VH-VL binders against Large ribosomal subunit protein uL10m (mRpL10). Designs and how they scored, part 213

Target 1, 224 residues: Large ribosomal subunit protein uL10m (mRpL10), of Drosophila melanogaster (Fruit fly) (q9vpl3)
Amino acid sequence: RGKINIQRPKAPHYERARVVAVTQPKYPELPKAKSCFKTRAERTQQQQENPYNEIIAREVRNWLDHSRLVAFFHLSSITADDIFRVRVQLHKQNLHLKSYGSKIIEQAVKNTRYEAIVPLFHSNHCIVFSPDPEKTAALLRIVRRVPQMVLLGGIVEETMLSRNQLVAYAQMPGLHAVQAQLVQTLSQAPGHLIQQLQAHQNSFVQVLDVHAKNQMNEETPKST
Key: E = the ipSAE of ESMFold2; O = the ipSAE of OpenDDE; V2 = 0.75 times the mean of E and O plus 0.25 times the DockQ between their complexes.

## First folded at step 13 (VH-VL)

Design gm9 (from gm1 with light chain V29I; framework fv_anetumab; at its last look DockQ between E and O 0.01; V2 from the best seeds 0.00; counts 0 for: pae E 12.7 > 2, placed apart)
Fold by OpenDDE, look of step 13:
Structure gm9 (fold): chain C 224 residues (1-224), chain A 119 residues (1-119), chain B 111 residues (1-111)
Amino acid sequence: as target 1 above (224 residues)
Amino acid sequence: QVELVQSGAEVKKPGESLKISCKGSGYSFTEYWIGWVRQAPGKGLEWMGIIDPSDSYTRYSPSFQGQVTISADKSISTAYLQWSSLKASDTAMYYCARQWDYSFPLDYWGQGTLVTVSS
Amino acid sequence: DIALTQPASVSGSPGQSITISCTGTSSDIGSHNYVSWYQQHPGKAPKLMIYDNSKRPSGVSNRFSGSKSGNTASLTISGLQAEDEADYYCSSYDSSSTWVVFGGGTKLTVL
């Protein structure tokens, strides 16, 4: 009885081999996770058709339309905790920090006056909204202390500003302060005019007074 | 006109302490930050750190963390850079510069302070 | 040390246009961070020449221009003059490391 070589089993008889080959369970090829092979283009197209994106886009538009101050930031790697802290600080000032995808922003601002902001959103970004443009200084004060937030620009009173212009704007006296100064200046103008008018009159009166005094002195007979 | 004026050149020995100054004028000193930049002889520019004079908030480059102290006195519009113990390797030109924040340029520079540390 | 990469030296003749490159990474120049350029003459403090990639401060000649593409920023000097001979440094903010970085500097020689 030949030693069964367990290391090199003899090939089964041809007929048996055929039966084994036919009866071998065909295991379905594991579906190649289509998700791993989606091209960037396919991923981008699928995101455009999501009804949820439309809702978010509408929200973004609403924020833009109702905000008098909008600031755009690049957001680098930041922890959730740090973002939360910043959000709280901003919220205390009635500043609202939001983050949206670039596609959502693009959809939101398409065919609007805000379309020019699209190039700012190529990476991770966040937006701060405020109904009060006077909060620009407060906003900048807070975000300057967040190294992960880089100011890109903003919109103030429907005007798009560069980051430098935004900084300059924040350094300007508030509109009310400027108005107050204007009113003060305007209120002082009549006083100055009156003073100038009076100054000439007063000088004339003084000259007349001196003349009168001189005449009186000449008419006083030296009582010898 | 915006101007930063730094203290004069210093010659020191290793182990000595040193404090150099940078005085700002022509702008609101507390509205901008002050950055410090080192330039070793024949070498490039190295950002050391930055200070917000309004509340003395400071940040350092890792290479300079613990090696130097940046401070400011807003009452006299002056920023400082100090060493507790100088090393020969600290020999360099030191510049202060105005910077609005981390991502903004150094738009105005001091004239520089040369620090020479020799035995 | 995270540094921006510049050529060590560039040269040009008067009247020529030269370009200095500054190459960073995706965390600095490539991450929408702004690039600045500084000119430094021997024995003098650096002077800001370009900020926010392409903007010129007041008083800077229009011969200086800046651009940025990808991870590379470029300083172009047109109509090269003898006075342009200096060291040039690029700079950017690294938002990941949270500090300002400088290039190694480029020595410009006007032949």
Scores: ipSAE 0.834, ipTM 0.920, lowest interface PAE 0.6, mean pLDDT 88
Fold by ESMFold2, look of step 13:
Structure gm9 (fold): chain C 224 residues (1-224), chain A 119 residues (1-119), chain B 111 residues (1-111)
Amino acid sequence: as target 1 above (224 residues)
Amino acid sequence: QVELVQSGAEVKKPGESLKISCKGSGYSFTEYWIGWVRQAPGKGLEWMGIIDPSDSYTRYSPSFQGQVTISADKSISTAYLQWSSLKASDTAMYYCARQWDYSFPLDYWGQGTLVTVSS
Amino acid sequence: DIALTQPASVSGSPGQSITISCTGTSSDIGSHNYVSWYQQHPGKAPKLMIYDNSKRPSGVSNRFSGSKSGNTASLTISGLQAEDEADYYCSSYDSSSTWVVFGGGTKLTVL
């Protein structure tokens, strides 16, 4: 174990996040899609032009292997400034917003239990990774103010969870032993839900959009 | 041609602040992480942590968490290693190196920045 | 700090083959194929010689080769030359801790 420096107190999380945010200057030249995330066509083109597709797939595998929380979102169009703000807010909570092409995701999960997630990435999407499953509540609180990000589901402690299961997990008390036990109990049906959703992608997106709007309506009145 | 150029040697007193830099060129700076490695005089290499310049994700080795701050300014392709209050034990050579993520090799290294902390 | 075990020194004559070992655990070496080797001459930055257990970056001599068996990785230098005299470090990430670990280093002396 390294030497403890009592003369260098830890900065509060907020102060550290402010320093990080200040050190991320704006690009003088923004993407034509007006966001940090590339369009599907741009992602596909970069994937085809990048000789390091295997390296990128290993990156995704490493994120999946080392993240105890993974959340999948449908992403509507969003400005570069808005996605930057969201990324900073998420990063303050050790939550990492990423986007990858569907072929990269397929390669990353090919021989794993997560192969069933590939159909979720045929449409515009983003993924949030974190080593800290206790940050699920913080994730959902931040995304609640971002209607462009619609929760599809996630993985907690290597267990696939539906949207409703992930929301339920986030509402549990902060005791990790209780949350681990709940995750085990909630895991009974995630495979069946994913299989059903694979067959109805367009219907799935439409149903989730309606469900998310209903949840936003309930949360919006409470938040005001 | 991929290159990492670090700031020059520093001589400081205990309690002073310091921010050293690592400028990347010849590649897309935001596509790779920057890792920091310490080498105390006459000692081996120690991995300190990384930053992903695209979103400022950082990860620290337990030995260095809370001891230093890693940051980046992607508009000028530069990563930083920063101390708010230097200790004599911070005397070492500090390298930056390019890394895809922490499971990948440190493929290009800076020339190193010697930091000397003495009264 | 150091987590991988290397011999403190090895020596060999010009033209000889030598092998440097790097022993770890199942979480850093045994569980994956991400071992790297670095060469460091005095006063210089380290240079990547081997990655992913056995792959060479462009510009590295084919005299350098790497392998792994169980929890032990090995760097082999064939046709030893005077310029090979340096410190050598192995490295891997520790999948249980999610950070990079280095070996303590091996000083190679060319006789």
Scores: ipSAE 0.000, ipTM 0.467, lowest interface PAE 12.7, mean pLDDT 76
ESMFold2 (binder alone), look of step 13: mean pLDDT 90; pTM 0.935

Design gn1 (from gi8 with heavy chain L103S; framework fv_imvotamab_arm2; at its last look DockQ between E and O 0.46; V2 from the best seeds 0.00; counts 0 for: pae E 2.3 > 2)
Fold by OpenDDE, look of step 13:
Structure gn1 (fold): chain C 224 residues (1-224), chain A 118 residues (1-118), chain B 112 residues (1-112)
Amino acid sequence: as target 1 above (224 residues)
Amino acid sequence: EVQLVQSGAEVKKPGESLKISCKGSGYSFTKYWIGWVRQMPGKGLEWMGIIYPSDSYTRYSPSFQGQVTISADKSITTAYLQWSSLKASDTAMYYCARHWGYSSFDYWGQGTLVTVSS
Amino acid sequence: DIVMTQTPLSSPVTLGQPASISCRSSQSLVKSDGDTYLSWLQQRPGQPPRLLIYDISNRFSGVPDRFSGSGAGTDFTLKISRVEAEDVGVYYCMQHTHYPWTFGGGTKVEIK
């Protein structure tokens, strides 16, 4: 009795094959959840027609319009728990972490000054919003502890910044500090100028005084 | 300084149309929402709706949907609240207020009193 | 619609004494992103409403430090540490987390 090759069963005789084919239980095709088999194109079209997307897009625009600091991050294999932890930390600093679909972002920024950000949203991403640009340093400090969040760039005071530029910005003294320094420098400038202008005059007067004193000493007759 | 100035008090009869205004100044009008709030005599505040003046996107309270029209003219930094046909029950103080994402209604107009009496 | 319930309806207070107003929402005001949009407004007699507190606990510009907000989820509180004569009026909580936005019924603060 030849060893039944379980790995390559011999094709049954054609008659047996016919019987097997006829006797095979026809299982009703499980209703293919229409949602699982929608082509990417169909899914995209359905998302565009969802009135809910418009609402969300409006929300995104609202955040963009009112934020003085916007940072874009790529998310690499981050867990929901990790995101939650980061969100809590950011929230304590008045930093708001949000995640939106790329299509929603595209819809939100269409025909706006923010249209240039669309190419940043090709994969899993999140956005951090803040009304305070001075929180940039705090943001970067928090995110440095989260390797799954990769900084892509941002918007500060309506200016688009690269990753490197944003890092550099965070290292700069605050606007108020810079302004204060500028005011101090400007306030000192007139004093310095006056001193420089008077320096020659004062020197001249001193020389004249010395000369006058010397002349007076020469005119004092040596009382023999 | 941020200011919202509303149009003056109105006395109307039932069935008449009315359009009241809210002019914003001292800020970028197109970057903030304008909301309308009703306060009936001796009653609390009721949110009616909001508009984003930049593109005139509007949201209404279900209670006021179809009853009023909120609009804006960004060229003159003015928002509007309009009735096609007033009812006696529309007698109230109407406030406009500025809204943004990081806060609430931070600045308010002085209010417009609308009296509808036969 | 989210119902905002304020208590008490009336709060007679002696000058210099503290006052506390509670606001309870019928549903959680925490958004999916963790933000909670609850504000407190003051309306003095014959005046428009004024913003006091936004995002539960943040004082708006120009608001005295005697006003403080606290709470989470569905329960929120406005406290006045020392009531002054100028604090007389009606106080409203407002949620703007979910549409439609809704106000509380108001709490009248009066001086005894």
Scores: ipSAE 0.412, ipTM 0.709, lowest interface PAE 1.4, mean pLDDT 86
Fold by ESMFold2, look of step 13:
Structure gn1 (fold): chain C 224 residues (1-224), chain A 118 residues (1-118), chain B 112 residues (1-112)
Amino acid sequence: as target 1 above (224 residues)
Amino acid sequence: EVQLVQSGAEVKKPGESLKISCKGSGYSFTKYWIGWVRQMPGKGLEWMGIIYPSDSYTRYSPSFQGQVTISADKSITTAYLQWSSLKASDTAMYYCARHWGYSSFDYWGQGTLVTVSS
Amino acid sequence: DIVMTQTPLSSPVTLGQPASISCRSSQSLVKSDGDTYLSWLQQRPGQPPRLLIYDISNRFSGVPDRFSGSGAGTDFTLKISRVEAEDVGVYYCMQHTHYPWTFGGGTKVEIK
């Protein structure tokens, strides 16, 4: 229903008005809101929204600073009911699903090493924040059932990870399990305990290091 | 571990200036907002405003806009609440608290009692 | 501004019995991001406030499990399953969904 209704158009904005109408899922409301193309009210609202960008960017910066897990997704077309159900499932796991414009993300990561993530937000996207990096497996399990959310990569413990690195991270034993293995080794070898502890610890570090290097070397062409 | 230590009680006359402090320790000071909350004698809590110490961005409650100044010095991990000219109605307990958005005001200072007699 | 209305104003409770505090907002506290920024504070006599509950129902570190929070939209509840002597004080709900941030008027819990 609802065709583009431009009563008083400016010639240079016809193409943009058509694109906007196609991208708006609430057709009845959008045509009414867009019938006054570039009015004084729209310019005033645009100016008024600039202070909100500063506030929202700092809120995003807070989420980035306090999240030991951040995951970035491409988001294809999804119903409001489906995204709401996913958000509820994620929230129960202390996983917080959010979306922001690229200008907001750009401002939020300014003067940080994460400035490289901004291009990921030029298209439709969402972000999941969590203080619990141990919830990475739960995140991937929930999102596996949501084909509209395509994992692009993430940040774990302030380290940027590719999609494959994040998936591999989710499969690794927890730090508590690694610490338990070290304690077990100390208990089983009374003599030379220092040497065995050091070797076991170095082996775990070497496995993690090899795994991280393999993940960084795993790249696919963009066309795939 | 996390601590917010406020400056001591103040007794002032109307018209005098005052600057009270809130020193944060045991955490990354620039990762949190610092908020100021007033509690008038026998009354509830009132949010005065917040500051983001990383860049000194401030947001005030409309009731306190222009009445006080909130500032911070991140090099000494300290936030401030300041009056240029105190009024008798400024007599209250003032708390600082830290905030990162999701966890609310999680740690609070001990409070600074400001008494303005006249 | 969002008005936060707490009931009851005072809640005298026998030791070991439950207490329930209601908080109602004048507008929905669900933010556009889907989260609800509602918290509960406790102020013991002569002390600063302390955080009990954030995100409606999450207990802050060191808060006993006898405290629980629930609710949605505009209607929220703090429950103390078994009131102890140290629970005497004033309890505030707080919203930080919308600026300016606002508190409820407080509920005084006291032992009878």
Scores: ipSAE 0.548, ipTM 0.800, lowest interface PAE 2.3, mean pLDDT 79
ESMFold2 (binder alone), look of step 13: mean pLDDT 93; pTM 0.954

Design gn2 (from gi8 with heavy chain L103T; framework fv_imvotamab_arm2; at its last look DockQ between E and O 0.24; V2 from the best seeds 0.00; counts 0 for: pae E 3.6 > 2)
Fold by OpenDDE, look of step 13:
Structure gn2 (fold): chain C 224 residues (1-224), chain A 118 residues (1-118), chain B 112 residues (1-112)
Amino acid sequence: as target 1 above (224 residues)
Amino acid sequence: EVQLVQSGAEVKKPGESLKISCKGSGYSFTKYWIGWVRQMPGKGLEWMGIIYPSDSYTRYSPSFQGQVTISADKSITTAYLQWSSLKASDTAMYYCARHWGYTSFDYWGQGTLVTVSS
Amino acid sequence: DIVMTQTPLSSPVTLGQPASISCRSSQSLVKSDGDTYLSWLQQRPGQPPRLLIYDISNRFSGVPDRFSGSGAGTDFTLKISRVEAEDVGVYYCMQHTHYPWTFGGGTKVEIK
């Protein structure tokens, strides 16, 4: 009796194969959840028709309009737990981390000044919003510890900045500090100008005084 | 300085139409929401709805949906609250307020008293 | 709709003494992104409402240090460390996390 090869069972005799084929229980095809087999196009169309998308898009626009600092990040293989940790850290600094779909972003910024950000959203992304542009340094400090978050660029004071520009901005002294420095410089300028204008006059007076003193000394008769 | 100035007090009869105004100044009118809040005599505050003046997007409280119309004219930095047909029950103080996403209703108008009596 | 319940309805306070107002929401006011949009408003007699606290604990510009907000989730508290005569009025909590936005019923602070 030949060893039954359980790994490669011999094809049954054609008669047996016919019987097996006929006796195989026809299991009703599990209703393919229509949702699982929707083409990318169908999914995209359904997303466009979702009334909630408008609400979310409006929310995004609201954040953009109210934020003085916006930073865009690519997310690479970050866990939910890691995101949560980062979110907590950012929140402590009044930085708000949010994630939206590319379609929602596109809808939100359509026909607005923010339309230029759409190309940044090709994959998994998140956005950090803040009302305070001075928090840029804090943001970068926190994100540097998270290798899964890659800075793509941002918006500061309604100006679109590249990654490098945003980093440079974070290194700059705060606006108030710069303003204070400017005021200090401006306040010193008139004093310096006055000094320069008076320098020649003072020098002239000194020369005259020396001359006068010398003349007085010459007129003192040597009392023999 | 941020200011919201509302139109003056109104005395109306039931069935009449009314449009009250809220003019914003001292800020970018199109970047902030304007909300309307009702306060009935001796009662608390009730949120009616909000509008984003930039594109006139509006949200209403279900209780006020279809009862009032909120609109805005960004060219004159003014928001409006309108009734097509007033009821005696509409007698109240109406406040407009600016809403900012990072705070709340941070600046308020002085209020418009609407009295509806036969 | 989210129901905001304030307690007490009335708070008679002696000048210089502390006051505490509680606000409870019927549902969590924490959004999916972790933000909580709860504010406290003060309305003095014959005046429009004024913003005191936003985001649970942040004092609005010009608000005295004697006002503080705390809480999380569904329970929130406004505290006045030393009540002054100018603090007389009705205080409201407001949630704007979920539509429709809703106010508490108000707490009347009076001087004994």
Scores: ipSAE 0.329, ipTM 0.680, lowest interface PAE 1.8, mean pLDDT 85
Fold by ESMFold2, look of step 13:
Structure gn2 (fold): chain C 224 residues (1-224), chain A 118 residues (1-118), chain B 112 residues (1-112)
Amino acid sequence: as target 1 above (224 residues)
Amino acid sequence: EVQLVQSGAEVKKPGESLKISCKGSGYSFTKYWIGWVRQMPGKGLEWMGIIYPSDSYTRYSPSFQGQVTISADKSITTAYLQWSSLKASDTAMYYCARHWGYTSFDYWGQGTLVTVSS
Amino acid sequence: DIVMTQTPLSSPVTLGQPASISCRSSQSLVKSDGDTYLSWLQQRPGQPPRLLIYDISNRFSGVPDRFSGSGAGTDFTLKISRVEAEDVGVYYCMQHTHYPWTFGGGTKVEIK
């Protein structure tokens, strides 16, 4: 057959379910917590009551400025246990799952080229930050098993990427690797410089075209 | 390399003003917070406040609000800590350190010893 | 304000033996964004503080692997697997989850 149907596993037997719940870790536990993934209305009220909203917005700006990988997700209904497990898996890869209110995001990106992302936060969302852009493939692999997190796009090396561009990026080397290869080429004998420079120019054009496409997509309205 | 170089030791009398400096180099100054930390003689560390040099947004520990002023001049990559009127209780070592949310206070200045006595 | 309580206050250790420093916060250090902002600093005699560990367990660049951090919630530990002469000094835990940011009182590590 050419059709693939993944069957969903059945719920565990009561006795097995109880053993699994007892043996799973609960640290750190947020016993009163649904604070990370509140509704839009609850997030708006929490923002208005938080005396540190201005400093929190700058903390988010600080994460945006230093994260070489940022990914934006639409977040549908998900249990606190499931999101905690995803957070733990992501954290092992230096991927930091966070959620903020839309007003904090607006303040964090004000007067930056990232202002175009603000409409993405009209619905439930989450953001993944990482200093390691090489972790893009790991991020996509982990999230693939989390249908409640729908990738919207991201930022890689300070360049805005659409969903499709970010998926394609997971297959490419970083800009630093391309720059290192250019330095090696410049140290070679002059007799073949034209071919090597043209090959590197084509590679740079492809990388720059990805960056330019992201900048153009940054200006278009989202669909969904 | 990342460096935070502070101004030299100061000996002052009560009531005098003072402004000490912290010059950052080897990194993008406006992309990091600068924090100030006090260490009184023989005591531990106390967070005084932070500044975001990109827009000079400043937050103080409640214990230091109104007692000091934190400022920055991003054109010369320098942060400042200043007193309008020193007290003998201001005698301490003062450190600057840079901060962002992933690595915390990752690089520290060498410290500025401030001595206030008659 | 979050109180950070360190124990012991002094830890005399024979060279090559392990040392363990405890830090306990008066409230959970898990921030509303889901991360825990707990770090460890070392202050050698006559020197400024130096970052050792951030994010509970991540070693900062250039920090030897004999330093390790662990913990969750309100209880955190710094371990030195094999104390060397250069490890003499005062160790501080620090939280930057809640404003104002606070430090532990310090733990002095000394060679016996």
Scores: ipSAE 0.395, ipTM 0.713, lowest interface PAE 3.6, mean pLDDT 78
ESMFold2 (binder alone), look of step 13: mean pLDDT 93; pTM 0.955

